# VHH binders against DNA replication and repair protein RecF (recF): the designs that were tried, part 13

Target 1, 363 residues: DNA replication and repair protein RecF (recF), of Pseudoalteromonas atlantica (q15zz5)
Amino acid sequence: MKLDSVQIRNLRNLQHVTFKPSHGVNFILGINGSGKSSILEAIHYLGFGRSFRTSKHKNVIQNEQESFTVFCECLEDSTTQRLGLSRSINDTVSVSINGIKGNKVSDLVSLLPVQIFTPQSSDILLGAPKLRRKYIDWCLFHVEHSFLTCSNAYSRLLKHNNALCRKQQVGYANPQRVYWTDLLAQYGSELTEFRNAMMTRLIPLITSNLAQFLPEFCVEISYYRGWEKGLELNEALTKSADRDYKNGYISVGPHKADVRFKISGKPAQEVLSRGQLRMLVAALQLATTQCLMSYTQKTCIFLLDDVGAELDAAKREVFIDRLLESNTQLFVTAIEEHQLEFIDKYQNKKMFHVEHGQVREES
Short names: E, the ipSAE of ESMFold2; O, the ipSAE of OpenDDE; V2, 0.75 times the mean of E and O plus 0.25 times the DockQ between their complexes.

## First folded at step 4 (VHH)

Design b02 (framework vhh_podentamig1; at its last look DockQ between E and O 0.72; V2 from the best seeds 0.00; counts 0 for: pae E 6.4 > 2, grease 28.8 > 24.2, SAP .835 > .668)
Fold by ESMFold2, look of step 5:
Structure b02 (fold): chain B 363 residues (1-363), chain A 121 residues (1-121)
Amino acid sequence: as target 1 above (363 residues)
Amino acid sequence: EVQLVESGGGLVQPGRSLTLSCAASGFTFSDYDYGWYRQAPGKQRELVAAIYGGSTLYADSVKGRFTISRDNAKNSIYLQMNSLRPEDTALYYCAAELYWDFSGYEPFDYWGQGTQVTVSS
């Protein structure tokens, strides 16, 4: 769904901001420190329940205030929905959906798929495998109705099985331990099936996007499921049981999965420059946007923070064009007008100027 | 402040029933998944039952005898324990966890203080 209006209160330097974005592309101009990234942060809270700039929600609340709030009106199937999120100084969260409070954050974020492209987005490639698992899982969360339940069950069983591994006096062949590892294998296999299916959808999309963003490279994309090929998960868990009980944790399964990107047999991270890594990330995020639209008909809200710092000039226009082709509502921040010389071609657009926490729509 | 308070334990004879309750406060009840764990004398804590979304999970030793449920209006989780056996004797804990975290941070757990269930003839 797409935002029709946004109201922000007491978020960083934004005391009270209201604006009505275009359903197409929205350009937000301002110098560093003016509040332009805080506008994106507010929208990000609606889609994730958290900031992309800090893990400390209190730091986002305007000085001398007890909380911040973000409200929006958005369109779903010709029906307007009213969504709100508030975070307080004591780190509590309140979610309102159509005037009804007491909702889960997951209820809100499932309604409003949001993605963001920042300098930190390269952590998908440079960081630990958990971040690449999160990339897949974001798509699954929005695409597969059963995913969250399966993922939660696996996580709980993993915690329980890890605790059993720490009981050195319980023999690894004990029937009770076999029972719990078989349950772990059941849900782990299902989780892996979800992820395999999603990767089958994403790889062709990523590959197609890479032809536009990194035409000089052939990137091999593969999924490591987290255990030895040729074994069912229960067989792998049995094979590793002695080691797992010695070490005190389960060492195989979808919690050890990874997505691998290689160029000529080497990790892409070792071959690509920082700018080229940004192009690979752009290809990845475009693929999830395309997948969401293709399989659910849901619209994505895409936040592009500081477009001049993220993409070279030749790639900015292509990325925005491809996002808009996927029926994406786009919010782009920039410092200077010349970074956006191509904007006149967009019919459905709005321009906003941000100064000292105040937002003005260009006439 | 997050709190989970168990109640309903006691001394019962084999074959009888008990209902355990867990009252939750200090957070949005519907944002969490819940479980019951138990720790028998001389044994480690084990999962007994969990409820997540609309689904449930049971340990094999209690399947068919125990039922977990939740009441969102009362911010409470229950464990109905039927056909109790001496091996069900344990300290029973309520637990809550928030699994889904879009920031990439690990889920976290909250535990109650436990309620004692003793099954003896």
Scores: ipSAE 0.016, ipTM 0.480, lowest interface PAE 6.4, mean pLDDT 83
Fold by OpenDDE, look of step 5:
Structure b02 (fold): chain B 363 residues (1-363), chain A 121 residues (1-121)
Amino acid sequence: as target 1 above (363 residues)
Amino acid sequence: EVQLVESGGGLVQPGRSLTLSCAASGFTFSDYDYGWYRQAPGKQRELVAAIYGGSTLYADSVKGRFTISRDNAKNSIYLQMNSLRPEDTALYYCAAELYWDFSGYEPFDYWGQGTQVTVSS
């Protein structure tokens, strides 16, 4: 879906904002502290139910207010969807879908695929494996309807099995231990199958994107599933049982999965410059957008925060062009207009100026 | 303040039934998965039943006898326990876990204070 209108209330410095974005690219200009990122944050709440800036919702609520609200009208298949999300100071959430209240956050999120590219996005390569798992899982969430159930089941079972390990009161041969380990293996295997299938889809797209974004490098992409090759997960769990009990946690399984990027046999993050890493990340996120479109016919909302600070003009232009080719709705923030010199070539665009929490569309 | 309050426990004879209830407050009920745990004296806490997504999970020892359910309108979780056995004697805990961890943040877990179930002749 694409956003036709957005309303924001009591979100940081945004007291009451209403704007109608273009279904193409939307440029948001303003000085630091004007509220540009807050606008993206509002949209991010619609796509994720959370902020990309903080884990504390109370910090997002405008001072002296009890809650913030983000509301949008979206167009899909010539039908208008009305979506709303509110967060209160006590961290409770209210979701409204077409006037119906009491919906789950996942119900809302499932309707609005949103991605964000920020200065911190390079952490997908530099940070913990969890971030790379989240990369895959985002796409799975929006493409595979049964993924969430499987993932949640595995997480629950993992927690329980970890607890068993920590207590060391139940031996491996205990029937209870065997039972829960078997279930863990079952759901873990299913989860891994989802991820394998998704990676099979993504790798060609990523590779294709990299041919344009980083033509000077050959990036090898591999998926580590989280346990030894040649073994079933149940076998791996058995093999590591003594170690796991000693350490107090399950050391094998999809929770240990990782995506590896290598250039000439070396980790990509050791070879690539900061700018080149950004382009690699761009290729990754473009690939998930492409995958989403191909398999679901859904359009992605893509948020680019402070793109001018992270990429040169040529790279920004290429990234924006490729996203638009995938029928994305783009929101791009910038501090200075000169950072967006190439914007005249876009036919379907709008320019917004943000000042002191107010948003004005440029006529 | 987040609260999970269990009720319905008590002393019952073998073969009888009990229904445990857990009332949740202080957080968005629909954003969480729920489970029932139990801890017998001298034993570790164990999962009895859970609801995640649209699926239910039961420990082998209670399968066919216990049923977990949820009522979103009442912000409550239930555990119907049939054909109770002496080995079911334990302190039963209601637990809540954030089911949605898409942002990369750690899930939150909440626990009740527990309700005692004693099965004895």
Scores: ipSAE 0.028, ipTM 0.339, lowest interface PAE 4.5, mean pLDDT 90
Fold by ESMFold2-Fast, scan of step 4:
Structure b02 (fold): chain B 363 residues (1-363), chain A 121 residues (1-121)
Amino acid sequence: as target 1 above (363 residues)
Amino acid sequence: EVQLVESGGGLVQPGRSLTLSCAASGFTFSDYDYGWYRQAPGKQRELVAAIYGGSTLYADSVKGRFTISRDNAKNSIYLQMNSLRPEDTALYYCAAELYWDFSGYEPFDYWGQGTQVTVSS
C-alpha cells in the first residue's frame, strides 16, 4: 500500500501537519530541528509501532500534550484504507483500521511495510546479533503469516526455561524441565526453518546489490542458526544443559542466531571503511524491498534519513533508483536542495519544505 | 495506570473446579499475549498456561484439565481449572507479555498481584 495522505498531531514539534505524498519519491527539506526527521518518525510508527530515535514514547509526545496521533490514507487496488495510531503519556496505544478500533499494533504494521536507512543503520553490522536477527525477522513478519505466533511462543518458552535454569533446583533430567525444553526445541526448530528459508531468498538479492555498491569486494554471507552444526536443536540443548544450569540461561538456539559477513576470511566490519560499511547496509536494506516485491505483491515504504551524510552522490542515486525499481514509495530527508541535485531525473516526485514544525509543498 | 486484577481464587476440595479471571485496564488489551503463572509454597514461579495468536500452550501437569481463554470485548483472560489436585495449590498470577523483537518492541510484561488457590479437604 502507498500513502495518499498523512496527518500528524502533537508529535515532537509537529502540532498539526497534513500532506499528500507522491507514490514515487518525496524529498523533505529543512534545517536540523525543523521537524523533517519527525515526519519520518511518524511514518515509522505506522510501520513499526515505535520511534527510531527513542525507546520512550513519552519523549515523542509534544510537550504538555496527553498523546500524539498519526493517521494516513493508503491506496490498495483502487480502495482507500484508513489507518491510525495514537500513543498516550500513560503508554496506552490505540490502533484504528478503516474506522474500527481495538486492533493490535501488529495488525497495523502488517499492512504497511516500512524500512528505514539512517546514520545508525550501520549498527546492523557493528551492533549485537539481535539487530541482524531483526533484519531477517522483519522480512518473515511480512512474508509468513505464522511467523509472529511462532516467534512469540519461542520467546515465552525461552524466558520460562531461563527462569528454570536460574533457580538450579532440578537438573535437566527432571520431567518438568524436560517438558519445557522439548517445547523450546519444537518452536525453536520451526523458527529456524523460517529463517533458513528467508536467508536462501535474501542472500542472492544482497549479492546482486553488492555488485553495484561494493564491486571491489567479495562479501561472503552466511547464516548461523544459533547452535552446533550437525545437531538437532534438542540434541544441542541436551549437550549444553550443564553449562546452562550453571550459568542460569539457555545458551543455544535461534535466540543466538546471527548473519555473518566475511571478506577474505575476516569480518567485513573489520575490513570495510565507515562509508563502505554503509554501502553494505544499503545493499541489505534494498534486498528486503526486492524480497517483498518478489514473494508477496506488497509494496514497501522506505525512509531515508540524512542520506547526504551517509552515502556519496553516485551511491545515493543508485540506491534511490533501485528502490524505485522495486516499486517502493520513498521519503528522503536533506538539509539543502543541492544535496539532491539528481532529483531532476525523477518524474513521480514531490518536494516538501519543513520550518518550525510546518510543512509546505513545492511545485 | 496499568492494572491486571485477578479474581476467582479460593479454597476448594480435590476434584472440583474453579475459574480464575483477570481484568486488564490502562493499556490496549489486544496488543498483548497472556499467560497464567503460579507459585507454590517453597517453589519458583512457573508458567501454567499461555494464549498467543489464537493458539494455547499448557504445562504438562495441567494439560487436559485447565483451559485458558480470552475475551477481547471484556478485556479479560480466564483460566478454567477442572479436576483440581492438592498439587495445584499456589498463588496464581496473570501476566500480559509482549515479544515483538522485529518491531523494535523490547520484551516486557505486566503482572497482577495474584490470587490464592488452595486445594485441600
Scores: ipSAE 0.335, ipTM 0.731, lowest interface PAE 3.4, mean pLDDT 85
ESMFold2 (binder alone), look of step 5: mean pLDDT 82; pTM 0.819

Design b03 (framework vhh_podentamig1)
Fold by ESMFold2-Fast, scan of step 4:
Structure b03 (fold): chain B 363 residues (1-363), chain A 121 residues (1-121)
Amino acid sequence: as target 1 above (363 residues)
Amino acid sequence: EVQLVESGGGLVQPGRSLTLSCAASGFTFSDYDYGWYRQAPGKQRELVAAIYGGSTLYADSVKGRFTISRDNAKNSIYLQMNSLRPEDTALYYCAAELYWDFSGYSEYDYWGQGTQVTVSS
């Protein structure tokens, strides 16, 4: 689904903003601090339930306000869906779907696939393995209906098994403890099957994108499932059980999974310049929208924040063009129009000017 | 303020049934996944049953005897306990847990104060 109308209240410097985006590409112009990134932050809440700028929800709420609200209308085949999210300083989250309150955040975000590319997106390559797992799991969440329930079950079982190790009340060979590690292995194996299938789909798409973004490099992409090759997860858990009991945590399983990028046997981050790393990230993020289109017929909302700092003009044009080929709805921030020299070639576009937390559509 | 209030515990004879209820208030009920945990004297707290969206999970010791369910209209979670055994004697806790990491959520787990279940003749 694509956004037809967006309403934002009390988010950063946006006191009350309403606008109707294009189903194609939306250029949001304004100086730093005008509120343009805050508009993307509001849309990001609808697709992720969180900010991309801060882990502290209270920092997103406008000063002296108790909550912020993001509301949208989505048009799909002439049927209007009405979606809303509100977050309070008391860490309360409220989600509304078509006038019905009490929905899960996961219910909302499953309806609106949102992806993002910012200066910080290079953390996928430079940061902890968890960020690379999140990359795969975002795709799975939108492609596989049973993924979230499997992932949630695994996470809860992992916490329980970690607590059993930490307390050290029963030995690792205890039948009750063996029962819990067997359940962990069952859900962990199912989670791993989802991730293996998704990596099989993503790698060709990423490779195709890299042919345009980094044609001078051959990037080898591999998935590490989180335990020793050649063993089933249950066997790996048994092999590590004594160490895990001593250390107080489960050391093997999909919670240790990672995606590795190598060039001529070396980690990509050791070979590529900062600009080249950004090209690799662009190829990765583009692949997510392509995956959704090819395997689900779903469309994605894509947020490009501060693209001038990430990509040169030619690469920005290619990136935007390929996203539009995947039938995405784009929101692109820039300070000035001349940073978007290629803008005139797009027919399905809107221009918005943001100043002091106010939004104006260019006629 | 957040509250989880358990009820339905008590003293019952072996082979009988009890239904535990957990009423949630002070937060959006649908934002959370729910579980029932129990703790017997001198033992670690253990997961008994959990409900994740449309899926349920049970400890081996209670499979086929216990059923977890949720009622979104009443903001309540239930644990139907059939064919109770003396080894089911424990303090039972309702827990509300935020779902998974991809949304960027930190865990804000909430626990009830517990309700005592004693199975004895």
Scores: ipSAE 0.057, ipTM 0.570, lowest interface PAE 4.5, mean pLDDT 84

Design b04 (framework vhh_podentamig1)
Fold by ESMFold2-Fast, scan of step 4:
Structure b04 (fold): chain B 363 residues (1-363), chain A 121 residues (1-121)
Amino acid sequence: as target 1 above (363 residues)
Amino acid sequence: EVQLVESGGGLVQPGRSLTLSCAASGFTFSDYDYGWYRQAPGKQRELVAAIYGGSTLYADSVKGRFTISRDNAKNSIYLQMNSLRPEDTALYYCAAELYWDFSGYTVEDYWGQGTQVTVSS
C-alpha cells in the first residue's frame, strides 16, 4: 500500500499538518528544526509503532498536549484504506483501521512496510548482533504470516528458561525444566528455519546491490544461527546446560544469531570508510524492499532522513534510483533545493517546504 | 491505572473444576500476550499456560486438564482448570507481555496481585 494522504496532529512542532504525497518520490525541504524529520517520524510510527528519534513517546507529544495522532489514507488495488495511531502522555496507544478501533499495533504495522535510513543506520554494521537480527526479522514479519507468533513464543520461553536457570540448584533434575527446554528447542528451531530461508533470499539481493554500489570489494556474507555447527538446537542446549545453569541464562539459540560481513577475511567495518559503510547499509536496506516486492508483491514506504552530509549527492541519487526501481514510495529530507539538483529526472515526484511546523506543496 | 485483576480462586475438592478470570484495564488489551503463572509456598513462580496470538502453551503437569483463552471484546483472559489435584494448590497470577516490541521502549510485564487456589477436602 502507498500513502495517498497524511494527517499529523500535535507531534513535535507539527500542530496540524495535512499533505498528499506522490506515490513515487517526495522531497521534504526545510532548515533544521522546521519539522521535516518530524514528518518522517510520524510516518515511522505507522510502520513501527515507535519513534526513530527517542525511546519515550511522551517526548514526541507536542508541549502541553495530552496526545499526538497520525492518520493516513492508503491506496491498494483502487480501494482506499484509512489507518490511524494515537499515543497519550500516559503511554496508552489507540489504533484504528478503516474506522474500527481496538486493533493491535502489529495489525497496523503489518499493513505498512516502512524502512528508514538515517545517520544511525550504520549501527546495523557497527552495533550489537541484535540489530542485524532485527534486520532479518523485519523482513520475516512482512513476508511470513506465522513468524510473529513463533518469535513471540520463543522470546517468552527464553525468558522463562532464563528464570529457571537463575533459581535452580546445580545437579537438581526437574522434569518440568526438561519440558520447557524441549519447547524452547522446538520454537527456536522453527524460528531458525524462518531466518535461514530469509537469509537464502536476502544474500543474493545484497550481493547484486553491492556489485553496483561497492564493485571494488568482494563482501562475504554469512549467517550464524546462534549455536555450534553440526548440532541440533536440543543437543546444543543439553551440552550447555551446566554452564547455563551456573551463569543464569541460556547461552545458545537463535537469540544469539548474527550476520557477518567480511572482506578478505577481515570484518567489513574495519576495511570500509564511513561512506563505503553507508553504501553497504544502503545495499542491505534496498535488499529488503526488493525481497518484499519479489516474494509478496508488497511495496515499501522508505524514509531517507539525510539532514545533510551523511550521503553525497551521487550516492544519494543512485540509492533513490534503485529504491524507485523496486516500486518504493520514498520520502527524502534535505535542507535546501540545491542539494537535490538531480531531481529533474524524476517524473513521479512532489516537493514540500516545511517552515515552523507548516507544510506547503511546491507548485 | 494499568492493572490486571484476577478472580475465581477458592477452596475446592480434588477432581473438581475452577475457572480463573483476569480483567485488564489501563492499556490496549490486544497488544499483549498473556500467561497464567502459579507459586506454591517455598517454590519459585512457574508458567502454567500462555497464549501467543492464536497459539497456546501448557506446562506438562496441566496439559489436557487446563485451558487458557482470551476475550478481546471483554479485555479478559481465562484459565479453565479441570480435574484439580492437591498439587495444583498455589497463588495464581495473570501476566501481560508485549505482543511484539515495535515500540523500542522498555515496557514492564504487568502482573496481577494473584488469586489463591486451594485443592483439599
Scores: ipSAE 0.181, ipTM 0.643, lowest interface PAE 4.1, mean pLDDT 84

Design b05 (framework vhh_podentamig1)
Fold by ESMFold2-Fast, scan of step 4:
Structure b05 (fold): chain B 363 residues (1-363), chain A 121 residues (1-121)
Amino acid sequence: as target 1 above (363 residues)
Amino acid sequence: EVQLVESGGGLVQPGRSLTLSCAASGFTFSDYDYGWYRQAPGKQRELVAAIYGGSTLYADSVKGRFTISRDNAKNSIYLQMNSLRPEDTALYYCAAELYWDFSGYELTDYWGQGTQVTVSS
């Protein structure tokens, strides 16, 4: 779906903002602190239910206000959808879909695939394995109807099995532990099958993108499922049981999974420069939008924050062009128009100027 | 104020039935997954039943005897307990849980005060 109108109330320095974006590319210009990143933050809430700038919702609410609201109208096959999210200082959330309240945040975010590229996006390569699992799981959430149910079941079973491991020190065996680890293995195997299938789809797309973004490097991409090769998950859980009960947590399974990137046998993050790492991340994120379009016919909303500081002009142009070829709706922030000198080649575009929390469309 | 309030516990004879209710308030009911846990004196707190998406999950010891359900209109969770056994004697807790970290949410859980179920002849 494409955003046709966006309304933001009491979010950061945005007191009351309404604008109608282009279905193609939207350039949002303003100095640091003007509110341009806050516009992206609002759209990010619709696609993720959270900020990309802070874990604390109350820090996003405008000073002296009790809540913020983000509302949009979206087009899907000639039908207008009306979506809204409100978050209060007491950490309650309200989700509205077509005038009906009481929806889950997962119901809202499933309707709007949103991706983001910021100066911090290299953390997917440099950070903990959890960020790389989130990369795969975002794709699965939007492509596979049953993924969320399986993932939630696994997380619940993992929490319970970890609790059983922590209580072993009372000197008795829990007679139900085999039952619970068998269920954990069942859902963990199903989750791993979803991730294996998704990696099979993503790797060729990433490799194709890297031919344009980093043609001088051959990047080997592999998925580590989170336990010893050659064993089924139930076998790995049995083999690790004594250690897990001694240490108080389940040490094997898809919650330990990772995606690995190598160049000539070395971790890519040890070979690539800062700018080259950003191009690898760009190739990864472009692959997710291409995957959605290829396997679901869904299109993505893509947020590029502070792009002028992170990529040179030629690389920015290539990235934007490739995203538009995947029929994404783009929102790009920059300080000055000259940082986007190639913009004149785009016909389906709008330009917005942000100053002191106010937005105006360039005529 | 966030609250989960359990009710319906009591003393009951073996082979009888009992229905536990859990009323939720102070947060968005539809955002959370729900479960029933129990703890008997000297034993571990254990998961009895859970709702995850459109599916349910049960402990082996209660499978076929207990049924978990939810009523979104009433912001309530229920545990229907049939063919009760002395081994089912425990303090029963309702829990609201959010496991949705791929969307950027952190794990959040809320617990009720518990309701005592005693199965005794």
Scores: ipSAE 0.189, ipTM 0.639, lowest interface PAE 4.4, mean pLDDT 85

Design b06 (framework vhh_podentamig1)
Fold by ESMFold2-Fast, scan of step 4:
Structure b06 (fold): chain B 363 residues (1-363), chain A 122 residues (1-122)
Amino acid sequence: as target 1 above (363 residues)
Amino acid sequence: EVQLVESGGGLVQPGRSLTLSCAASGFTFSDYDYGWYRQAPGKQRELVAAIYGGSTLYADSVKGRFTISRDNAKNSIYLQMNSLRPEDTALYYCAAELYWDFSGYTPYEDYWGQGTQVTVSS
């Protein structure tokens, strides 16, 4: 689905904003502090249930207000869908789908695949393995209907097995502990199969994108499943059991999985400049929209909060063009119109000016 | 105020049935996954049954005898306990559990009830 209208209330400096985006590309212009990134933040809440700027929901709520609300209308087979999210200072969430409240955040997020590219997106390469797992898992959530159930089951079983490791009253060979460890291995193996299949789909798309973004480098991409090669997960859990009980947590399994990027045998993040890392991230993010187009009926909403900052002008144009080829609805921020070279070549576009938390469409 | 209130416990003879209920208030019920835990005197608290995502999970000792269910419209969860044994004697706790996922859904957060006593004896 694509956004036909967006309504934002009491989010940052946006008191009451309503606009109708293009199904193609939307350029959002304004000086720093005008509210342009806040518009992207609102759309990000619809696709992720959270801010990309802060972990604290209360910091997103406008001063002296008790909640913020993001509401949208989308087209699906000529029928208008109405989706909404509200967060309060009491850290409660309310999700509405077609006028019906009491939905889970995951119910909303599953309907609106949203991806984002910001200056902080290089953290997927420079940060902890969990960010690279989230990259794969986002794709799985939108492509595989049973993924979330499997992932949630694994997380719950991991929490329980970790608690059993901390409570050293009962030994590893106890039948009750064996039962819980076997269940952990079953769900962990299923989760790993989902990730292996997804990596098989993503790697060719990433490699194709890298030929345009980083043609001077040969980037090797590999997936580490989170335990020793040649062992089944239950065997790895048995082998690590003494260490795990001593340390109070399960040390092997898909919660330790990672995606590795190497250039000439060295981690890509140690070889590439900051700008080149941005291009690698762009290739990764583009691959997700291409994957959705190839394997589902879903199209992606893409938020680009980095026009003219670190991405090369020519590479930025290629990035935008490739996203549009994947039938993606784009939202791109910039300070000045002249920072958006070649915008005149796009026919399905809209320009929005943001000033003091107010939005105006350019006629 | 966030609150979980258990009910339905009591004294029952071996082989009989009990249904435990847990009523939740003060938060968005549908955003949480739920579990039943128990603690016998002198023993650690253990997971008995859980309902998370689209799945149910049971401890081996209760599988086939206990059934967990939820009613989103009534903000309640239930534990149907059949063929009760003396070893099932424990204080039973309801827990609401919120897990982080790829969506940034929420950080891990547990809410616990005060517990309801189940005693199985002849």
Scores: ipSAE 0.106, ipTM 0.582, lowest interface PAE 5.5, mean pLDDT 84

Design b07 (framework vhh_podentamig1)
Fold by ESMFold2-Fast, scan of step 4:
Structure b07 (fold): chain B 363 residues (1-363), chain A 122 residues (1-122)
Amino acid sequence: as target 1 above (363 residues)
Amino acid sequence: EVQLVESGGGLVQPGRSLTLSCAASGFTFSDYDYGWYRQAPGKQRELVAAIYGGSTLYADSVKGRFTISRDNAKNSIYLQMNSLRPEDTALYYCAAELYWDFSGYEYTFDYWGQGTQVTVSS
């Protein structure tokens, strides 16, 4: 779906902002602190239900206000959808879809595939395996309707089995233990099958992107499913059972899965500079939009927040060009026009100037 | 306001059947997965049966005897309990459950009923 209009109220320094983006590329210009990243943050809420800048929702609400609201009208095929999200200072969330309130955040974000590239996106490579699993799971969430149900079932069963391990650790026997472990293996195997299929689609796209972003290196990409090779998950769970009962948690399964990046046998994050890691992340994020387009014909909204200008003009141009080839609707922040010297080649574009929390469209 | 109201409990003799009902209101029924849990005196709460997506699952102790079902038109969950045993005696709870973990953020929404007592004795 593509955004036709966006309305933001009481988010950061944005008191009341309304603008109509281009379905192609939107360049948002302004000095640091003007509100340009806050515009991306608002769109990010519609696609993720959260901020990319803070885990504390109250920090996103404008001073002296009780809540913020993000509303959009978006187009899919010939139908206009009206979507809204409000977050209050008392930590409640309200979601509306086509005038109907009481929807789940998952309902909203499933309608708007949003991806983001920021200076902090390197945390995908430098951070815990959970962030790399979320990278895969974002794709699955938007591509496979049954993924969320499977993922939810696995998470519930994992918490239940962990509780059973803790009870046995303190002397409480459970005769249902094998039953619950078998169910965990069933849903975990299904979840792993989804991830294996998705990695099969993503790896070639990532490799193609790396040829343009990081051509000096040969990056080997592999998926570790979260347990020993050669074993089915139920066998791995049986093998680890005594350790798991002693420690009070399930130690094997897709909740331990990871995506591994190696260069000449060494972890990529130990070989690549910070700038080169950002190029690898760009290749990863671009691959998600390409996968969505090729697999489902769905379009993605992509937020490119490079306020530190860590991508040079040539890299930024290549990134934007590749995203547009995937029919992506782009929102790109920049401080000055000289960072975007190549923009004259784009026909379907809009320019927005942000100053003191106000947005002006350039004619 | 959000409510789950259980009904159908009571005193029943071993070998008999009982049907528990759970009526949901105040939220979108179709968004949640549902389960029946029970807690006997001095024991911990345990899952009895659940509907997660299109699948049903049962605790081994009740498999083949209990059947969980849902009626989206009536916003209701049912637990059909056949061949009841004294060890099935417990307070039975209906739960509407959602666990969602997306982009590193967990969304957990759980609603629980007040419970309905099932006593199986001669």
Scores: ipSAE 0.058, ipTM 0.519, lowest interface PAE 5.1, mean pLDDT 84

